# VH-VL binders against q9umr5: the designs that were tried, part 335

Target 1, 268 residues: q9umr5
Amino acid sequence: SYKPVIVVHGLFDSSYSFRHLLEYINETHPGTVVTVLDLFDGRESLRPLWEQVQGFREAVVPIMAKAPQGVHLICYSQGGLVCRALLSVMDDHNVDSFISLSSPQMGQYGDTDYLKWLFPTSMRSNLYRICYSPWGQEFSICNYWHDPHHDDLYLNASSFLALINGERDHPNATVWRKNFLRVGHLVLIGGPDDGVITPWQSSFFGFYDANETVLEMEEQLVYLRDSFGLKTLLARGAIVRCPMAGISHTAWHSNRTLYETCIEPWLS
Below, E stands for the ipSAE of ESMFold2; O stands for the ipSAE of OpenDDE; V2 stands for 0.75 times the mean of E and O plus 0.25 times the DockQ between their complexes.

## First folded at step 13 (VH-VL)

Design pj1 (framework fv_nofazinlimab; at its last look DockQ between E and O 0.82; V2 from the best seeds 0.86)
Fold by OpenDDE, look of step 14:
Structure pj1 (fold): chain C 268 residues (1-268), chain A 122 residues (1-122), chain B 112 residues (1-112)
Amino acid sequence: as target 1 above (268 residues)
Amino acid sequence: QVQLVQSGAEVKKPGSSVKVSCKASGGTFSDYAISWVRQAPGQGLEYLGYIIPIFGTANYNEKFKGRVTITADKSTSTAYMELSSLRSEDTAVYYCARGSYSPHGYEPFDYWGQGTMVTVSS
Amino acid sequence: DVVMTQSPLSLPVTLGQPASISCRSSQSLVYSDGHTYLYWFQQRPGQSPRRLIYKVSNRDSGVPDRFSGSGSGTDFTLKISRVEAEDVGVYYCMQGTKWPFTFGQGTKLEIK
């Protein structure tokens, strides 16, 4: 009756984090087959994102094959980027709803308290030095590090985000766009009290300009150029934005109100 | 200037483990890669892996099949390389090295430790 | 893995004469940013390696101008215009474009 749900976790995370989400889905949509993919857990989540994309692809292909009516994806934090890339490289995916749960879809440039150990202020300003190199790009964090003060380095050295965004020309850009556009709905979830995703608007494809002023999705070049299909998706009513305040980053998948408001409506 | 000082020579039995330290001084520690390479007697250089301390995890050469563990202690500006299940073939001088950023970008291996001789013998 | 092949492996040179070392990679070393992460190292007897050249042709501080690096794609060369006694040692090329990063076999430079 209900389409299968596939869940992809985030950075330093595991399938165990989604026990509440599973409970909510079982209660509200009994009989739903939910698969939380237990891949690249913990420190392994720092592996290059393209490697993760391949691993997750191998896991989802059999699930999709058994669900001819389609599946739903719930992808949390870093997982949202993995899923977007997954949908870009798969020419035969059957994803109905892609739920991006507090994901840095337009990248990360943060120094919040939650990530101060990883992104202290002093380090944030210098992370471009290592991230935009072959050494840095072997780590997932650098794959979506988006330094607004070093846009040239980002555009040229980013081996993941700049490519899936179509911000740098590459031979697969047209095909990836076509593949991504197969999605039924793109559900973007995030909020101002997240404390990790920086800026939090990144979950809605907003991001900093060179002055660290946050611009919305419609002001981004990737939208204006429709480089990977955002403008097209919006035009056909396929993008859903669900902002919610009062939710910390680690609570997006365990908050009942958030689930009922932003996730449940799309689990058909 | 940055200096890297490694721990002293080690003599180990086959099957045991060795842990070599590399203490950095004179610069930043967390945001540059510390690389580990080794050199068997009379042989060339082999890349073991590297760590970016701020990330808390290392990137490993899969050739070593999980026998190498590279860690970093930011509080002491010290990197460590542990090699387990030692074999005679692991007899080598082990080097740590650190990179830096230039106008041309990040460049590894600007600074080298003095090397640590690890001898594996029965 | 990217294979780095140096030639020659042994290089006897007369003092004051030029020397040339070749390094070939099994695939292009051009990274996505357009740079080529090819390095040259010198290791004198009993010493740690020392970086001489970064990104094909850039000399490190303190490296004499008699050392020069060149090349592109898969073929690279280290040249010493006038070999001096202190240049005795083993020279290595290394690629830093694709993980795992790999070294050449080394070229042993000796004085005739």
Scores: ipSAE 0.918, ipTM 0.966, lowest interface PAE 0.5, mean pLDDT 95
Fold by ESMFold2, look of step 13:
Structure pj1 (fold): chain C 268 residues (1-268), chain A 122 residues (1-122), chain B 112 residues (1-112)
Amino acid sequence: as target 1 above (268 residues)
Amino acid sequence: QVQLVQSGAEVKKPGSSVKVSCKASGGTFSDYAISWVRQAPGQGLEYLGYIIPIFGTANYNEKFKGRVTITADKSTSTAYMELSSLRSEDTAVYYCARGSYSPHGYEPFDYWGQGTMVTVSS
Amino acid sequence: DVVMTQSPLSLPVTLGQPASISCRSSQSLVYSDGHTYLYWFQQRPGQSPRRLIYKVSNRDSGVPDRFSGSGSGTDFTLKISRVEAEDVGVYYCMQGTKWPFTFGQGTKLEIK
């Protein structure tokens, strides 16, 4: 039978958004126990990401304990960052597939139509001023905001992303890397027509340099220094990259072709 | 120059709620932390919470245990603080304050409202 | 929560003499960015508070240069080199490093 699947949602999101994904899993992998975690819904998704990681950790522990053969994670958008932190902080996780569904893994620097109410066009160049402060870091968006024109501020003020990426010295870096490396597969999903994740290559650990030129995962310092295990995972054959064009941000978990191509093969 | 103008004094009965407004004039509101602080008569300052209006949500001091709701209306540059289940201990002057940006980053509490006296008595 | 302890709580001073107010935090106020989020406020009788000093030692515009802030880690000081009559009021320190952000108890400065 199939390993249980745990689903973690994104910003301004809730468990209802995954009804189509659940349907697809039931059709192709009958009998799979799927749990969509109903935590930090709606505006609560703006709570600090470490607070969310703690809450989701408490929820996944009993599920993992009942599944000694392992579990799979499907983590959407902001939820992919929560899940990556879970894999780092849990000494005893038994995750086989970590499926990162259009998540801003290297950060976000975008004034997209999807979030225009949040980030007007001129706002992305100014958001660093509040985000890189203790006041801003109490909000999840600021926890992974990555302004390529103020990378020094990001590196030093980020209370979440710079830490889980191993970009700033901290006492847990070695343990977090060891824990993350216990994952069976890292499945990276995203695409150029997402419209929200900016740059969209953040879903594949790519990101802007200071000129807003995208450097791919293998060009990133965090990869080259293997700060949290990306180079080791790639060398082990454990990283799967599954880009797909033509999918908007809200459609990743309701597109059957995407499911069949990028998700289904990893739900053993 | 930035000015914060608060709503007028309120007299309330125990168990009721109060909603204090804070309107910004002569400046912007959306990308700053708009904070609420209170001062009971003869006492020091207590931080209730703050909102960053562009995020549309607030961060609360847990001490007030969900009795405080802080909101903002970006179109009118007005923040609101609502305190429910009022007790006599909630008698205080309630201040709103906005931060500013310095060469060293974000700095809190640069501009203060005039204060709103809330008296809770039967 | 980070506890901010001021001393003295009452500070009578002769006009023209120096004054010094201590503020101690229960843990370091140095944030990961290397900044120390320690602030000083003055509240004159009957008025709203006013920010004097941001990030330990940076004087706000319009604040006389007789006011200075110093300190590091957990120990901070506000000094007034020559007290004037207008300096009467209550002085508060505040930490902005760890939520919930907290104020000291206040130091009431009076002219003897």
Scores: ipSAE 0.840, ipTM 0.928, lowest interface PAE 0.8, mean pLDDT 92
ESMFold2 (binder alone), look of step 13: mean pLDDT 92; pTM 0.941
OpenDDE, look of step 13: ipSAE 0.911; ipTM 0.965
ESMFold2, look of step 14: ipSAE 0.832; ipTM 0.921
ESMFold2 (binder alone), look of step 14: mean pLDDT 92; pTM 0.938

Design pj2 (framework fv_nofazinlimab; at its last look DockQ between E and O 0.75; V2 from the best seeds 0.84)
Fold by ESMFold2, look of step 13:
Structure pj2 (fold): chain C 268 residues (1-268), chain A 122 residues (1-122), chain B 112 residues (1-112)
Amino acid sequence: as target 1 above (268 residues)
Amino acid sequence: QVQLVQSGAEVKKPGSSVKVSCKASGGTFSDYAISWVRQAPGQGLEYLGYIIPIFGTARYNEKFKGRVTITADKSTSTAYMELSSLRSEDTAVYYCARGSYSPYGYEPFDYWGQGTMVTVSS
Amino acid sequence: DVVMTQSPLSLPVTLGQPASISCRSSQSLLYSDGNTYLYWFQQRPGQSPRRLIYKVSNRDSGVPDRFSGSGSGTDFTLKISRVEAEDVGVYYCMQGTKWPFTFGQGTKLEIK
């Protein structure tokens, strides 16, 4: 009698990418219904994250309705931001475990190979100029770009991350926090050898200060002000941090030891 | 001094495709929005879509989605717009344009190409 | 889509006289960063468009100071304090706050 599992992918993914994860779940939790949502694949994963959230919301509603005892989310990379926004905007979600698999939860400040291009080092220091404009905010990467050297621009121009983090006031902030806090557990997974998430501690709500020194979750203003519920969740014993070294970004969903240590215990 | 030079005029049959190029010179290319706009004879401006070359993908106006493809080649500093399933209503001058950065942030449409006339005639 | 409505569509003006072009949007153009993404372009006969004004009121370099922009919210104005022969052409407003970004219909300025 295992709860259904919904999988939300990252950039350029397909359900085939999660074949090993599906195998692991079937072996350890036989009979579990697992749905890998096949939306916004390929270049469609670069569409604005709020468009993706709406599309995934429509897909998860019937699955949740058929499982009144609850569901689990496994959300990979960019998908972890989509899932966190889903938990905020859905006043009737029934998610028990939210498993965030190497997601840039506090943002990204690094050149990535998601789009199979090569950033020069100078490009990451200059991306804020277009990302913090309406033209850049039409692309998902800019929706969670977080330049630690231009925090004022981030706070005012981000159309997604600054809002779901409660870093900028908006009419729904109180309701979003209330909805997010209905989750049973928040499971944070990531590690230093990821190679894409920058800083890798973003997967644990850590991020750079202005000197590019990483401050951990408990040092972040969003935690201290409890702006979207992190402090409340931690005090409730609902946050699980599961770091693991030696795993590259594309390998998180195909490592058996990672699954057994960080994922399996939360799929009951 | 930034210049955008577009490919030459095209005459096309209905149902075919056209691909217009836009080569940037005298400045950088990859971290700006490269936009495509058209203007039918005697009419106003219509926005087709834009690409930010460092992301390698474009954003399209839904009116033209499915028929327009916008790409960029960073090695040659050239953007492309391809319009398929051409109709007589697609007869227009097609412009590319690049933005710039002001003290107040990113600003669109600072530099314009010379325009490319595309005529769709049976 | 945000609809941009210009008036007048045709504007005959005597040389040396002022001119005023109105642009109205179907919703506020104020963005979360405090900026209003409203732009003005000039297209002289036989030429590509040229940006005149960015973010409501900021003149581009090389644009004569007789051109000015103003407005807020949904109502915007381009003014020419003293029309010269070189000002003949079509003027467009454009919003860049909400995708798809949209142009007004254009205002044809001509000398009487």
Scores: ipSAE 0.813, ipTM 0.920, lowest interface PAE 0.9, mean pLDDT 91
Fold by OpenDDE, look of step 13:
Structure pj2 (fold): chain C 268 residues (1-268), chain A 122 residues (1-122), chain B 112 residues (1-112)
Amino acid sequence: as target 1 above (268 residues)
Amino acid sequence: QVQLVQSGAEVKKPGSSVKVSCKASGGTFSDYAISWVRQAPGQGLEYLGYIIPIFGTARYNEKFKGRVTITADKSTSTAYMELSSLRSEDTAVYYCARGSYSPYGYEPFDYWGQGTMVTVSS
Amino acid sequence: DVVMTQSPLSLPVTLGQPASISCRSSQSLLYSDGNTYLYWFQQRPGQSPRRLIYKVSNRDSGVPDRFSGSGSGTDFTLKISRVEAEDVGVYYCMQGTKWPFTFGQGTKLEIK
């Protein structure tokens, strides 16, 4: 039998967004038990990410317990960060494939058309003012806002991304790295036509330098220092990168070709 | 100069709802947190919650168990605080306040509204 | 929740004399960015609160230099070097480090 699949949604999403994905999984892997976690939907997805991590943890623990052979995680957009954090704080998770579906794994710094209603163009340059404060850090978006022009503020004020990345020293860094390294495979999915994740390379742990030049994963300090295990995972062949063009952010979970190419191979 | 102007005094029956408005002028609206604080007669200050208008949602003090709803209309630069299932204990002056950014970072409560008295009585 | 405890709750002062208000938090107010988000507010009779001090020791614009804030960790103090008649009111400390942000009980300053 196929391993159970747990799905975690993204910002402003709900479980309903994954109806096509469920269909694809059912067709290609009959009998798979798929659980789309219906937590922190809609505006509730703006709650602090650590709060979300705790809520999702409570939901996945029973599922993992009933699946001694392991489970797969499909985590979309903001959900990808939630899942990475889950795998970092859980010392007993049994995740085989962690599929990060168009997630801002290295953070967000952009004002895309999709987010313009939420973030005017001026917000990209000014959001650091509110985000890197206790008031801002109570919102999920600020938890992974990564302003390359205010690195000091990011490193010191980010209460989520900087921690799970091991970019700021903390007492749990070693343990979290150990826990995260329990994952069988890290499948990174994203693409240049996403339109929301900025830069889109963030889905592959790429990100801006101080000049807003996009650097790849292997050029990032978190990789070079192996702060949370990326270098180790890559060395043992556990990282899969699956870029795909022509897919908008809201279509990653509903594209058949993407599913067959980037997701299905890892649902064993 | 930034100014916050609140709606007028309200008299409500127990079990009803009240919605207080806070209109901001003289500066940007979307980028700063608008906080709501109340003060019962002769009592101290109590933090209800705050909204960052650009995010479209608020952070609430769980003490109120979901009775408080804070919203913001960017088009009118107005924040709202609605309190439902009113009780006599909800009788208080309700204040809105806006934060600002300084060289030291973001700071709350730089500007205050004049307050709105809400009286809950049978 | 972080509990903010002020002392004294009532502070009668003679004009021209100094005043001191203590504020203690149930846990450290030091944030990860190295700042301590402790604030002092003044509320004169019949008026809205007014921020006097932000982040422990920074005076807001227009606040007289007779007001000063100090402290660290869990222990903070607001001092008035020479009390004036206009200083009558209630003073509140507030922590903005951990949600929910919380106020002290308030200290009522009166002239003897």
Scores: ipSAE 0.917, ipTM 0.963, lowest interface PAE 0.5, mean pLDDT 95
ESMFold2 (binder alone), look of step 13: mean pLDDT 92; pTM 0.940

Design pk1 (framework fv_nofazinlimab; at its last look DockQ between E and O 0.61; V2 from the best seeds 0.00; counts 0 for: pae E 8.8 > 2)
Fold by OpenDDE, look of step 13:
Structure pk1 (fold): chain C 268 residues (1-268), chain A 122 residues (1-122), chain B 112 residues (1-112)
Amino acid sequence: as target 1 above (268 residues)
Amino acid sequence: QVQLVQSGAEVKKPGSSVKVSCKASGGTFSDYAISWVRQAPGQGLEYLGYIIPSSGTANYNEKFKGRVTITADKSTSTAYMELSSLRSEDTAVYYCARGSYDSYGSEPFDYWGQGTMVTVSS
Amino acid sequence: DVVMTQSPLSLPVTLGQPASISCRSSQSLVYSDGNTYLYWFQQRPGQSPRRLIYKVSNRDSGVPDRFSGSGSGTDFTLKISRVEAEDVGVYYCMQGTKWPFTFGQGTKLEIK
């Protein structure tokens, strides 16, 4: 039988968005038990990410317990960060494939519709004033805001991304790395036509330098230092990169070609 | 000059709900936070929560266990605080306050409403 | 939650004399950004609270220079160099470093 699949949604999203994905999985992998977690939907997805991690943890623990053979995670957009954190804090997870579906894994730094909606008078160049404060860190989007021009503020004030990346020292860094490394495969999916994830290479742990030049995963300090296990995973052949053009951000979970090419191979 | 004008005094029965309004004038309503604080008679101040009116995103003190709902109407520059399942202990003056969160030099609570007395009695 | 403890709770003062109010937090109020989000509020009888000090030592506009805030970490102080009649009221400290934000009990300043 196929391993159970757990799906985690993104910002301002809900389980309803994954109806096509469910259809694809049912068609190609009949009998698969798919659970789309309906937590922190809509505006509730703006809650602090650590709060979300705790909520989702409570939901996935019983599912994992009933699946001793292991489970697969499909985590979309913001959900990809939630899942990565989840796998970092859980010392007993049994995740085989962690599929990061267009997630800002290395953070976000862009003027998107979401940002304009939340902060209409703020530009990305000024958002550090809001996000790197106790007030800003109460919102999920600020938890992974990564301003390349204010690296000191990011490293010190980020209460989520900087921690799970191991970019800021903390007592659990070693343990979290160990836990995350329990994953069988890390499948990174994203593309240049996403339109939301900025830069889109963030889905592959690429990101801006101080000059806003995009550097690849292997050029990132988190990789070079292996702060949370990327270098180790790559060395063991556990990282899969699946870029795809022509897909907008809201279509990653409803594209058949994308599913067959980037998702389906890892659901066995 | 920024002003916050709150709705009038309320008298409510236990178990009912109250909704207090806070209208802002003299400035922009965007990219500010509206905080709600209450003060029981002869007592100190207690933080209820806040909202970012531009998005309608609110954060609550969990002490109130979901009884507090903070909303905002951008078209009227008005914020609302609704408290449900009222108890006698909820008798207090409720204040709204404005704060800017987009500048290190503009800290929260720089402007306050006049307060709204809410009395809960049988 | 962070507990804010003020002392004294009652402060009788002679006009023209200095006053000092202490505020202690149950944990450090230094945020990861390096700022300390400690505030002081004044509430005159029958009025809404008014912010006097933000981030430990910064006076709001219109606040007389006879008011000053100081401190670090977990210990903070509000000082009035020369108390005036208009200073009668209750003073509150508040921490804005950790959610939920919390107030001290308040210090009632009265004229002897």
Scores: ipSAE 0.131, ipTM 0.689, lowest interface PAE 3.0, mean pLDDT 92
Fold by ESMFold2, look of step 13:
Structure pk1 (fold): chain C 268 residues (1-268), chain A 122 residues (1-122), chain B 112 residues (1-112)
Amino acid sequence: as target 1 above (268 residues)
Amino acid sequence: QVQLVQSGAEVKKPGSSVKVSCKASGGTFSDYAISWVRQAPGQGLEYLGYIIPSSGTANYNEKFKGRVTITADKSTSTAYMELSSLRSEDTAVYYCARGSYDSYGSEPFDYWGQGTMVTVSS
Amino acid sequence: DVVMTQSPLSLPVTLGQPASISCRSSQSLVYSDGNTYLYWFQQRPGQSPRRLIYKVSNRDSGVPDRFSGSGSGTDFTLKISRVEAEDVGVYYCMQGTKWPFTFGQGTKLEIK
C-alpha cells in the first residue's frame, strides 16, 4: 500500500487550496491516506515560522507514529520552509519523500502584488529595514527575506532562514544536519513563470549574488560547505530537480501535468 | 509628525470587557507595529502585545494571551485593544505606542498615545 | 522572559549634581546582528512615557545632551551629568531583543 501523505500549505493559504491535488492522488494512488494540515490558515500564516514549525511538529507526530514504514511530505511555497525546518528539528522523523512545491528555499527578494499589499509604502529595496530586526523577525515573510544587497544584515539578523541553511553558527547545526539527512528524497519543483518566488531559482536552492546574478545550488556556499547536507544528499542521488515552465504560483497544486511529471513518481 | 490619540477614560465592572482605541495620524499606519502597554496606579509598565496592521498579525505577552485581543482597522488608521474578564487588578492607564523606521529596522515606542484610564470597580 | 532589574528604585539627588541609574538583564541583550536593543524612557509626573535613548547610547531627537547611555551585554547605565528640576520623574529601561519585550521596574528620580 502507499505511504501516507502530509500536505503543508503556504502563505495566506488553507487546506481547501489543495482539493485538486487530493483528487489527483486519489485517482492515481487509490487508498493513500492524505492529511492536509489545517494549521496557521490565512492571516495566521504570518506568525513566526518557528511557531508554525512547532505547531506542525505536534500535528505530524501522531501521523508518523501510525506509519512506521514512512510518510511523504508535500509542502507548498512558505510551507516548504516549514517542512525543511521540521525535518531538521525532528530527530526521529520517518519522511521518505520531501516534495518542495515552489518554495523559497534560499529566500525571497521580490517586488510582487502581495508585497505591495502587505507593505504599501515599502519596496524590496527597503524591506530589510523592517525585516532585519527582532520585531520584523516576528513576521513570517521576514523570516525568509533575503536581501542580496544587505547580506551581512541577513546573515546576522535572520532568526530562521540563515539558521536552517547553516549560514550562521548555532549550537544545533550538527544535529539539524543529521536529522535532515534522514530524508529519503528531496524533490525540488518550481519554474520561471511562477511570478512570486523571486528569484524563482530559490525553489532549487539558487539565489542572487550582490549583482542580482543567479548562482545555482552548486555555486552556493551552503552547498559547498555542505552546511545542512545538500552536497551529501546530491552525492547520494537523493535530490530530484523538476522544473516546469508555464505555471503561476497559485497553480502548482492544481496542474495535472505537473502532478504527473513531478509529484506522482515520488508517492511510493 | 506622527500622533496617537486614544479613546477616553472608562469605568468598568469586574467580569466585563473594555475596548480602547488608538487613532494614528501624520504618517503611515500599515507598516509599523502598534504596541499596547499598561501602567497600574503607582506601578511600572507592562507590555501587553502588538499588532502589525498590514498583516493583521498580533503577538501577545503570554501573561495576557487568554484575555487580550489586539486588532487594527487600516481604513481608519485605528488600532484597538480589548481586555476581557476584567479584574480589579486591571485598573491601569493603557497606552498605545508606535515605533519609528530606520536603517536597522523599526525602533519601538517612539510615539506614545496620551493614555486611557480604565478603572475596574465593583 | 528576560528580567530587567533597575537600581536604585528611588534616587534622591541634589539639583545640579550627576545621577546614574543602572539596569541589568537576566541574559545578554546582544542580538544576532550585533546590535543591543536596550532602551531608556522617562515619564514625568502625569505624562506619557518618552523615549530618551535607543540601542544603548543613541539619544532621541530633542533629548538634552546631559543624558547619556552606556553598557553592553547585560549591564547598562543611564547618566544625567547635571540634574535639572525638569528631570523629576520615573525612568525605565526596556529590552527589545527577545520576545516578549520587557521593562525594568522603574527608578524614581527626586530632587532632595
Scores: ipSAE 0.011, ipTM 0.560, lowest interface PAE 8.8, mean pLDDT 87
ESMFold2 (binder alone), look of step 13: mean pLDDT 89; pTM 0.912

